# Ledger of designs, part 194: miniprotein binders against q9bqp7

Target 1, 240 residues: q9bqp7
Amino acid sequence: VPQNWFPIFNPERSDKPNASDPSVPLKIPLQRNVIPSVTRVLQQTMTKQQVFLLERWKQRMILELGEDGFKEYTSNVFLQGKRFHEALESILSPQETLKERDENLLKSGYIESVQHILKDVSGVRALESAVQHETLNYIGLLDCVAEYQGKLCVIDWKTSEKPKPFIQSTFDNPLQVVAYMGAMNHDTNYSFQVQCGLIVVAYKDGSPAHPHFMDAELCSQYWTKWLLRLEEYTEKKKNQ
Key: E = the ipSAE of ESMFold2; O = the ipSAE of OpenDDE; V2 = 0.75 times the mean of E and O plus 0.25 times the DockQ between their complexes.

## First folded at step 19 (miniprotein)

Design Qd12 (at its last look DockQ between E and O 0.06; V2 from the best seeds 0.00; counts 0 for: pae O 6.6 > 1.5, SAP 70.248 > 70, placed apart)
Fold by ESMFold2, look of step 19:
Structure Qd12 (fold): chain B 240 residues (1-240), chain A 100 residues (1-100)
Amino acid sequence: as target 1 above (240 residues)
Amino acid sequence: SPEMAKQLVQSIEWLAKEVEELLRMGDLWYAAWMARMALDFAEDLGDPELIAKVELLLAEALIAAGDPRAREIIEKAKKIAEELGSPELIEEVEKVRKKK
């Protein structure tokens, strides 16, 4: 149990957006500040075993592709992920038309992969939007807040190449999602809150994406683990 | 090197412990996903005991989720356990089979 426990939900805030909810999704800009981001906290509190496995994966790729080949592979994977998120933001924006979107973004296998999921997504409230936890002093940039099958969620979109997908955030992605939820629920830029999370894993070959829904109870369990990582980060910062 | 192989074993065992925690939390989908990643590392190492142990963790997650693919995974772990002649591993396979 964390020594400085703090609740993930704000009992003084509604979980249903209403009159204060704009018709266009929120996009709060990320501000310069000195408080740590969610991704920095998670990166700086990885166990030595987690670090070793990630380095092992990198070395296997370098052995197979060569150093130049690995750099090219990494650049292409990064570009595909960036284009995927850009396409999703465009698709989910209520002001976008088909002609306003980059047609090449829509031809991605990843976009085909998520089509089934998008049919269950509605009520988009935020896209690529900054969040800050005023009390715990951390910041993040969430992908999407929308209803999934009637439940308002923080949604994180992930790409996965077959075979053997392995990315830096794989081990800790549920912690990332609940950290964004907690921050949003205690951020004065938002008039509502969320109780659920969703991780959507899209596949390059267009195979149906897998939705991972996290209800309030599961989110609370991951929140406890996030608080421990944040405490660990804070202690490391004091000693540096 | 032998030292690096031991460190990889320890890191895969750490990941298997994380999968066990996910199972205790009831996050069956994420547990299965992480178990598949652990299996990839175990297969790359080529350590049959680790492969079988991680296969059994994956099978437990699949059984709890009602996924029939657990049967194939259990049979793979059973074959390895018999080839190794490990009484502990054979017992572990049987415990997981009884859950199915």
Scores: ipSAE 0.717, ipTM 0.873, lowest interface PAE 0.9, mean pLDDT 85
Fold by OpenDDE base, look of step 19:
Structure Qd12 (fold): chain B 240 residues (1-240), chain A 100 residues (1-100)
Amino acid sequence: as target 1 above (240 residues)
Amino acid sequence: SPEMAKQLVQSIEWLAKEVEELLRMGDLWYAAWMARMALDFAEDLGDPELIAKVELLLAEALIAAGDPRAREIIEKAKKIAEELGSPELIEEVEKVRKKK
């Protein structure tokens, strides 16, 4: 049990979706500060075994590809993920704010993959928006807050984003989502509450994306695990 | 020990399945990581056929990432396949090469 329990949901915020569809999704910039990111917390709280395996892999990849080659590889993987997120942001943004859609961004198998999910997405409230949990002292950048099948969700688009090994753990994605939910629910920049999460796994071949819906109960279970990871991180930092 | 060898084989097979799924998902970095773990286990086992198969998985991840260095890994796998005289493995090498 976490020593520092904090609720994922804010009792002071109405569970009722405020009927006012914000005309424009929120995009709060991430401020670089001393506050750890969700990603950083998750990365630094991986098991010693996972860290060891990762470093061993990295060293071997450097031996095989060279240092510059490994950087190039990781850069390409990162770029593909970034382009996908940029394309999604463009698609989910209101037409009036649509910067010149790079048509090339929309011709990806990943975009094809998520089309059926996008049909069920409405009421976009935030895109690429920073969240901060003031009490628990962490920050994050969430991909999307929108209604999925009529339920307001934090949506995480699972892409090969950052060549950071730890973020790509399928096991930590639910933790990331609930961390963003908990932060958003207690961030003063947001007037609404989310109770659900959605992880969308897009496929490069354009096959239908797989949605992983997280109800409030499942979110609460992962929230407990997140709090434990956050405590572990905090303890490690005090001992440094 | 034979038991450890069996465990390594099972781990490699599991990792290989995960790599294929990760490649399908486009999680190329994690695919490559898992493939390298499988390769480490295959090397520890000392089974050239498994080594070559896992190298091909790694090559697929590199190809999917648009990394031209996949060629070197493919050639390594090819060399092993030729040394083993395995027609099946040679065919697998050629299948991966065609994905490039």
Scores: ipSAE 0.017, ipTM 0.263, lowest interface PAE 6.6, mean pLDDT 82
ESMFold2 (binder alone), look of step 19: mean pLDDT 85; pTM 0.813

Design Qd13 (at its last look DockQ between E and O 0.82; V2 from the best seeds 0.72)
Fold by ESMFold2, look of step 19:
Structure Qd13 (fold): chain B 240 residues (1-240), chain A 100 residues (1-100)
Amino acid sequence: as target 1 above (240 residues)
Amino acid sequence: SPELAKELVESIEWLAKEVEELLKMGDPWYAIWMARMAVDFAEDLGDPELIAKVELLLAEAYIAAGDPRAREIIEKAKKIAEELGSPELIEEVEKVRKKK
């Protein structure tokens, strides 16, 4: 149980945008390096079991691929993720759809994989946008805020390359999503709030992406777990 | 080494408990992701009893999600339980099978 509980939702905010707001998605630049990021907090508060399992996975990959093969694998995973996010931002932003060079970004198995999800996505409010929790003092960079099947969600896009998924992104992904949600709901750069989350796992071979929807109740339960991780982080930082 | 194998067993059991918590929270989809990881690590260890136990947990996650893959994984766990000749595991398989 967190000692300093803070609500994930802001009762003074609507989950609906103002009708007069611009239709261009928000893209708040990430420019703070002093307060911790969500990913930093999660990385610094992994349990000993999480650390052991990640190290075990790394050693298996090195045994199979060799040291140079593993280095190439991790670099490729990062590049594929970057290209995927760039393509999605282009697809979901009217400004990006006017470029001929974007066609090369659109030709990937990952983009094919998410097509059935994208048909249910509308009302994009933010893309690749910074969030800051003013009270709890953490920052993040969320992928997307949009409606999914009529519900406004913080959406997180993940890539998966079967049979060797990138394990570092697996343990705490729902915590990452709710941390962004809580930050956005209390960030003065945003005039609305979001109560739902969506994690979309896309596949390199174009197989249908797996959507993981998190309603408000589930998000609240993950929020409690996030608050515990943030408390653990702040205690560790006091001792450094 | 025996020390590394013991730590791997303990870590897989920790992960299995996390999957149980996810199911209690009502998040069977994320429970499937985590249970699949537990199965992968159990297979890497090569402990048939542990593999069967985490496969049954994965089956419960599939059932909770309404995923038909539950049937296949239950059969895999059943096969292991029979090969081991473990009446306790066979009983556990039957309990999960009755959940449809």
Scores: ipSAE 0.737, ipTM 0.891, lowest interface PAE 0.9, mean pLDDT 86
Fold by OpenDDE base, look of step 19:
Parts: sequence; structure tokens; C-alpha cells
Structure Qd13 (fold): chain B 240 residues (1-240), chain A 100 residues (1-100)
Amino acid sequence: as target 1 above (240 residues)
Amino acid sequence: SPELAKELVESIEWLAKEVEELLKMGDPWYAIWMARMAVDFAEDLGDPELIAKVELLLAEAYIAAGDPRAREIIEKAKKIAEELGSPELIEEVEKVRKKK
């Protein structure tokens, strides 16, 4: 049980979307601060088992691709992920704010993969927007806040080259999503609350993306795990 | 190395516990992802008995998700169990099959 319990949901915020939702998605810039990011907290609090699994995966990939091949692979994965997020931001942004859509960004297997998910996405409220939890002292950059099948969600987009999820992205993804939810729900820059999470895994070959929906109950369970990771991080930093 | 093999086994056991916890939490899809990793590492270890066990765990996760792919996974585990001649493993396969 976390020593410093804090709720994921803000009782002061109404669950009802106010009809006055701005027509333009929020894009709050990430401020460079001494405050740790969600990603940093998760990376610094990985278990020995998680570290071992990742290292073993890396060794296997190096054995298959060679060292240079693995470096190229990791660079390409990063670049493809970045391009995918840029393409999604462009798709989900209002037409009036659409800079000239680089048509080349839209011609990807990943974009094809998520088309069926995008049909169920509406009411975009934030894109590539910073969140800060002032009380728990962490920050993050969330990909998207939108309605999925009529439920307001923090949406996190992931890319996978293989039908098998990348080990690096899968272990703590639910924790990342709920961390963003909890921060957003208590960030004064946001007037609304989210109760659901969605992880979408897009595939390079254009096969249908996998939606991992997290309801409020499941989000609450992962929130407890997130709080424990945050406490562990805080303790490690005090001892340094 | 024997040391690496031990670490692999321990990691697979850890993954198995995570899968069980995720299933209890009601997150079968995430359980599937963890179970797939367990299968991959069991295959790296080359232990057929362990492969069959983690395949059954993967099957349980698919069953919990309502995914029909559970059938193919169960049949894979059954084949391994039969090849090993393990009555215990065959019984475990049948237990998982009954959960469908």
C-alpha cells in the first residue's frame, strides 16, 4: 500500500464534458524543470527482472541483427514512432490548424493499422500536451485526450514492427497512462477529468491495431502500482 | 551458461506471476502480452516442459479475453505434453481446455 496515497480522480471536477469544450485541442508545452517525468520515474524504478528481460531481449536482437544492425533498428523504430505520432497529431488536429499535411506521413502501415480505431475517436481535447501533478511532483507529455467509443480517454499510441509487442514499451505502459490521467485530473491547466485509458498498438504491416481499453476500475488498480513506483523513485533520490 | 539458464527460469517465473496478477485484475490483454514474452524466453531456454506450461498460461489469458486463438495454443501445449509423455502436463492441458 502506498504511504502517500493520492486519488487518481479529482472529486472537484465534473465527469460531464462541459458543452463549452474548446473546438481546438489543448497543446500545453512541456517545461524543462527539475521535476521528474513519468518516463524517468518508470525507468529508474524497473525491477531487476524487468531489467534482465530487456537486456536479454537486446542480446537476442544483437545476435540476430548484429550490433550495427541493432543500432539501425532502434534508430528506425524511434524515427517511425516519431513520424507516426506526428501523423496522428495532424490527423486529429482540426482542419483549420492543419499545416500542409505531408501526404508522405499519412502513407504508412501504422496509419493504416489505426484507421479502425480512429473511426471510434472523437471529441479531441488535447494533443501532445504536458501534464503536471503539483502535489505528487511529476510531469508527463501525453499523446492524446479524446473520446473513444463515447468515453473520454487518455490515449497512448504505440508502434510495433512485429505482432509481438516491444518489451520496452509494454511493461509499464498502463502505469504511464494512469500517471498521465492522474496528473491531468489534478493539473489546473485542464478543466475536465478523464476516467479511462486506451493503449493502441499500431502495426507496421497495416494489420488492425490492438486497442487496450482500461476502464475506471482497472485504471484505479494501476494507479496504486504507479504510486508505489513514484514512492520508490522518491526514496532513491533522497538517498543520493 | 547454467547461470543464464537459472536467470531465465527466474524471469519466466516472474512473468508467470505477473500474468496471474493481471488476470486477477481483469486485464487479460496485458496478460497476453506478458505471457507471450514468457513463451519467447522459454523457447530461448529450450525446455519443452516449461514452454508447454507458459503456453497454457497464455491460453488462459486468451480464454479470459474471449479470444478464439486459445484453441490453437492449447493444441500446441497438448502436442508438447504428449511428446514428453507427461501425464501431469496432459492433465493441466485438459484443465485449461475445460475453462473454455
Scores: ipSAE 0.641, ipTM 0.848, lowest interface PAE 0.8, mean pLDDT 89
ESMFold2 (binder alone), look of step 19: mean pLDDT 86; pTM 0.842

Design Qd14 (at its last look DockQ between E and O 0.79; V2 from the best seeds 0.00; counts 0 for: SAP 71.174 > 70)
Fold by ESMFold2, look of step 19:
Structure Qd14 (fold): chain B 240 residues (1-240), chain A 100 residues (1-100)
Amino acid sequence: as target 1 above (240 residues)
Amino acid sequence: SPELAKELVESIEWLAKEVEELLKMGDPWYAIWMARMAVDFAEDLGSPELIAKVELLLAEALIAAGDPRAREIIEKAKKIAEELGSPELIEEVEKVRKKK
């Protein structure tokens, strides 16, 4: 249990949409600062077992592809992920769907993979938007805040290749989502809050994406685990 | 080397414990994902006993999610348990098989 509990939800905020809100999703710019990002906290608090398994996976890939082949593979996977996120931002942003869409950006198996999920997404409130938890002192960049099947969610988009899964940064994905949620709920740039999370895993071959919905109870349980990781990070930096 | 194999076993067992925690939390989707990773690493190690144990955890996660693919995974674990001649592992397979 964390020594210093802090709630994930903000009782001072409504989770209901405002019918008079602007139709443009929020996109708060990420600022250069000295406080840690969610991804840095998680990377710096990996267990020895997580580190060992990641290194084992890397060595298996290097054995199969060679060192240069592995570098090319990882660079290409990151590029595909970046293009996927750019395409989703374009699809979900009303101002970009009219005249500024790049048709080549929309042609990918990953975009085909999520089409059935996108039909259930509405009320987009934020896209590629920075969050900051001023009290707990961490920042992040969330992918999307929107309703999924009527529930307002922080939505995280992930890519997966079949049959060669990419395992970097995957051990702690639910912690990443709830950390963004807690930050958004306590960030003065946002006037609303979110109680649910959604992780969407899209496939390169266009196979139907897998949605992972996290209700408020599950998010609260992952939030406790996030607080422990943040506490561990803080103690490590205090002792350096 | 023996030291690398020991660390891999310990890391797979850590991952299996994470799967059990995820099931207690009520997250069968993430439990399936983590259990599949445990199976992949156990197969890389080549330990039949460990493979069967993590396959049973995968089957439990699939059952919790209502996924019928659990039946195929249980049968794979059963074959390994019979080839090993492990009465403890055979009993574990039957415990999982009886879950509805």
Scores: ipSAE 0.747, ipTM 0.887, lowest interface PAE 0.9, mean pLDDT 86
Fold by OpenDDE base, look of step 19:
Structure Qd14 (fold): chain B 240 residues (1-240), chain A 100 residues (1-100)
Amino acid sequence: as target 1 above (240 residues)
Amino acid sequence: SPELAKELVESIEWLAKEVEELLKMGDPWYAIWMARMAVDFAEDLGSPELIAKVELLLAEALIAAGDPRAREIIEKAKKIAEELGSPELIEEVEKVRKKK
């Protein structure tokens, strides 16, 4: 049980988005400060088992691709992910704010993969927007806040080249999502709250993306795990 | 190396426990993901027995998710169990099959 319990949901915020749906998604810039990011907290609080699994995966990949091949692979995965997020931001942004859509960004297997998910996405509230939890003292950059099948969600988009997800990106994804939810729900820059999460794994070959929906109950369970990771991080930093 | 084998076994056991916890939490999707990793590590270890066990765990996760691929995984585990001549594994296979 976390020593410093804090709720994921803000009881003072209405679950119903106020009727004034901002016509434009929020995009709050990430301020680089002494405040740790969600990603940093998760990376520095990996278990010995998680570290071993990642290292073993890396070793296998190096054995298969060679060291240079693995570096290239990692770079390509990162670049493809970035391009995919840029394309999604462009798709989900209002038409009036659409910078010249690089048509080349839209012609990807990943974009094809998520088409069926995008049909169920509406009411975009935020895109590539920073969140800060003032009390728990962490920050993050969330991909998207939108309605999925009529439920307001923090949506996290992931790319996978193979049907097997990239281990580094998916291992703590539920924790990342709930961390963003909890931060957003208590960030003064946002007037609404989210109760659900959605992880979408897009595939390079255009195969239908896998939606992983997280209801409020599941989010609450992962929130407890997130708080434990955050406490561990805080303790490690005090001892340094 | 014996040390690597030990670490793989420990990792598989850890993953198996996480899968069980995730299933209890009601997250079969994430359970499937972790179970697939366990299968990969069991294959790296080259232990048919462990492969069969983690395949069954994957099958349980797939069943919990309503994924039809569970059938194929169960049949794979069954084949391994039969090849090993393990009555225990055969029984486990049948238990998982009955959940479907």
Scores: ipSAE 0.642, ipTM 0.848, lowest interface PAE 0.9, mean pLDDT 89
ESMFold2 (binder alone), look of step 19: mean pLDDT 86; pTM 0.850

Design Qd15 (at its last look DockQ between E and O 0.79; V2 from the best seeds 0.00; counts 0 for: pae O 2.9 > 1.5, SAP 70.458 > 70)
Fold by ESMFold2, look of step 19:
Structure Qd15 (fold): chain B 240 residues (1-240), chain A 100 residues (1-100)
Amino acid sequence: as target 1 above (240 residues)
Amino acid sequence: SPELAKELVQSIEWLAKEVKELLRMGDLWYAAWMARMAVDFAKDLGDPELIAKVELLLAEALIAAGDPRAREIIEKAKKIAEELGSPELIEEVEKVRKKK
């Protein structure tokens, strides 16, 4: 149980769309590096078992690919993820005109994979936008806030290669999403709030992406786990 | 080494605990995902009893999700339990099989 529980939902804020909201999605710049990011908190509070398993997975990959081969593999995975996120931001932003040279960015298996999901996405409110929880003192950069099948969600886009289902970021995906939700709901740069999360797992071969919807109850349960990780992080930094 | 094997067992048991919690929360997709990871590491260790136990946990997640692949996984665990001759493991297999 956290020593100091704090609600994910802001009871003083409307959870309904504001009809006066601008047609251009919010993109708040990230500014405060002294306050820990969600991803740093999660990375530095992994259990020793989680660290051990990730190290063992890494060593198996190094045995198979060699040290340099593993570095190249890891770099390519990150590059493909970055390009996927760039493509999605371009697709979801009505202000951006796509250049002829960026057609390869839009013609990936990952983009094909999410097409059926994008048909259900509307009302984009934020893209690649910073969030800050001033009370709990953490920051993040969320991928997207939009309606999915009529529910306003923080949406996180993930790439996956089906034959290799072990990736460090998947352990804590739901905690990352709810941490962003809590920060957004308590950030003065935002006039609305969200109760739901969506993790979209896209596949390199173009297979239909998995939409992992998290309703308010599930988000609340993951929020408690996030608070524990944040408390652990704070205690570690206090003890140096 | 014996210390490395013991730590791997503890880490797989940690994964199993996480899977059970995810099932309780109703997050069936993440429960199955973590269970598959537990199976992969149990096979790396080569402990048949542990493999069967985490395969049964994966089957529970798949049954809850309505995924028919659970049947194949239950049969794998059943074969292991029979070869080991473990009454406790055989009982665990039958308990999960009755859930369909």
Scores: ipSAE 0.733, ipTM 0.875, lowest interface PAE 0.9, mean pLDDT 85
Fold by OpenDDE base, look of step 19:
Structure Qd15 (fold): chain B 240 residues (1-240), chain A 100 residues (1-100)
Amino acid sequence: as target 1 above (240 residues)
Amino acid sequence: SPELAKELVQSIEWLAKEVKELLRMGDLWYAAWMARMAVDFAKDLGDPELIAKVELLLAEALIAAGDPRAREIIEKAKKIAEELGSPELIEEVEKVRKKK
């Protein structure tokens, strides 16, 4: 049990999506400060088993691709992911804010993959927006806050070249999502609350993306795990 | 190396524990994903008994998700159990099959 319990949901915020007009999605810039990011917390608090699994995967990939090939692969995966997020931001942004849509960004297997998910996405509230949890003292950059099938979610978009999600990103994805939810729910820059998470795994070949929906109960369970990781990080930093 | 084998076993055991917890939590997608990873590592280790056990764990996750691929996984585990002549493993296979 976490020593420093804090709720994921804010009782002071109404669960009812304010039917406020489809306002321009929020895009709060991430401020680089001494506050750790969600990603940093998760990376520095990986279990020995997680580290071993990642290293074993890396070794296998290096054996298959060579060292240079693996670097290239990793770079390409990162670039493809970035382009995919940029394309999604463009798609989900209101038309008036659409900078010249690079049509080339939209012609990807990943974009094709998520088309069926995008049909169920509406009411976009935030895109590539920073969140800060003032009390728990962490920050993050969330991909999207929108309604999925009528439920307001923090949506995290992932890319996978293979039907298996990329090992480096997948282990702590639920923790990342709930960390963003908890931060947003207590960030003064946001007037609304999220109760659900959604992880979408897009595939390079254009095969239908996999939606992983997280209800409020599941989010609460992962929130407990997140708090433990955050405590571990905090303790580790005090001892440094 | 024997050390690597030991670490693989420990990692598979950890994954198996996480899968069970995820199943309990109702996160079937993530359970299946971790189980698939456990299967891959068990194959790397080359232990047929361990492969069969983690395949069954994957099958449980897939059954819980209503995924028809569970049948194929169960049959793989059954084949391994029969080849090993393990009554215990055969019984486990049948237990998982009955959940379908």
Scores: ipSAE 0.221, ipTM 0.610, lowest interface PAE 2.9, mean pLDDT 86
ESMFold2 (binder alone), look of step 19: mean pLDDT 85; pTM 0.819

Design Qd16 (at its last look DockQ between E and O 0.66; V2 from the best seeds 0.00; counts 0 for: pae O 4.6 > 1.5, SAP 71.274 > 70)
Fold by OpenDDE base, look of step 19:
Structure Qd16 (fold): chain B 240 residues (1-240), chain A 100 residues (1-100)
Amino acid sequence: as target 1 above (240 residues)
Amino acid sequence: SPELAKELVQSIEWLAKQVEEMLRMGDLWYAAWMARMAVDFAEDLGDPELIAKVELLLAEALIAAGDPRAREIIEKAKKIAEELGSPELIEEVEKVRKKK
């Protein structure tokens, strides 16, 4: 049990989506400060087993691709992910705010993959927006807050080139999502609350993306795990 | 090395336990993901019996998710079980197939 319990949901915020469709999604810039990011917390608090698995995977990939090939692979995966997020931001942004849609960004297998998910996405509240949990003292950059099938969710978009997801990005995805939810729910820059998470895995070949919906109960369970990781991080930093 | 093999086995066992937990929690995506990693490590270890077991675990996760790819995984596990002549594995394969 976490020593410093904090709720994922804010009782002071209404669970009712304010009926006012925000005309424009929020995009709060991430401020670089001494506050750790969600990603940093998760990376520095990986279990010995997770570290071993990642290192073994890395070694295998280096054996297969060579060191330079592995670097190139990693760079390409990162670039494809970035382009995909940029394309999604463009798609989900109101038409009036659409900078010149690079049509080339929209012609990806990943975008094709998520089309069926996008049909169920509405009421976009935030895109590539920073969240800060003032009490728990962490920050993050969330991909999207929108309604999925009528439920307001933090949506996290992932890319997978191979049927085997990039291990580094997927292990703690549920923790990342709930960390963003908890931060947003207590960030004064946001007037609404989220109770659900959604992880969407897009595939390079355009095959239908896999939606992983996280209800409030599942989010609460992962929130407990997140709090433990955050405590571990905090303790590790005090001892440094 | 024998040490590496031991570490792989331990990692697979840990992953399998996590998969079971995620299945119980209804986190089917994460269950399938961890099961796929377990398969990869079992293949690296080169133990056919272990490969078959973790493939079946993956199949269970995929079945729970309604993923049609479960069929291919079950057939792979079946082939391994038949090649090994393991009645226990064959029974496990049939048990998973019936969940489909």
Scores: ipSAE 0.048, ipTM 0.458, lowest interface PAE 4.6, mean pLDDT 84
Fold by ESMFold2, look of step 19:
Structure Qd16 (fold): chain B 240 residues (1-240), chain A 100 residues (1-100)
Amino acid sequence: as target 1 above (240 residues)
Amino acid sequence: SPELAKELVQSIEWLAKQVEEMLRMGDLWYAAWMARMAVDFAEDLGDPELIAKVELLLAEALIAAGDPRAREIIEKAKKIAEELGSPELIEEVEKVRKKK
């Protein structure tokens, strides 16, 4: 139960982009500043149990792969995620140069995995774009804002290796999405708002990605949990 | 060590509580995803009673989502419950089977 509740939606904004919105997706640059990022807030407010489970998983991986093997594995996962996001930005951008930049970037199991999802994505409004909640004082970098099956969503792209069931950021993915949503809805760089979320989990082997849709009611429930994490972060900062 | 096993049990139980909350919120797919992680950690621990309990939680999420894979998960939990001879766990399995 947060002590300082704040609404996720902005009643002064339209649910739908109007005709005055530019057709080129927004890409607001992320600025280094003193206010915390969504990922920093979530990292610094992990429960004891979250930390223990992540460390247990890490130690099992090190036991099986060796320390050097685990380091290589982690680096490859990071690189694959980066390339996946670059490919998606290229695919979803209207820029011809970006679309034709590197065909090998577009050839991966992860890209194959999301093809059926991309057929339902349209009306891209933002790509790799910074958001700032001026009142609650946090920032983020969202992956995409676009319509999915006719619903305007904050979309977060995630990679997963089957049969690998656990990744470091899995616990808090829905909180990350709603935090970006709330920030965008109260950021003067944006003239519209978004009420739905979509987490897309893509698989390395090309298996069909899972689209996890979050309607406004579910987003509101996760928003309450995000506010509790932000409140906890603020209290820790106050005591330092 | 017994200290590590106790903390792992507590962490798996914490994870199961997160799954239950997600089910109450109606987030069925994410509940199932988190339940699969709970099963993996329970299998790593090797505690049959805990494995069966988190498998039943996964099955509940899959049933609610209309996923037919729930059947095989229920059968895994049933086999464990019968091998343990736990009437309480056998009853829990049948409660989940009836929800199908």
Scores: ipSAE 0.716, ipTM 0.878, lowest interface PAE 0.9, mean pLDDT 85
ESMFold2 (binder alone), look of step 19: mean pLDDT 85; pTM 0.822

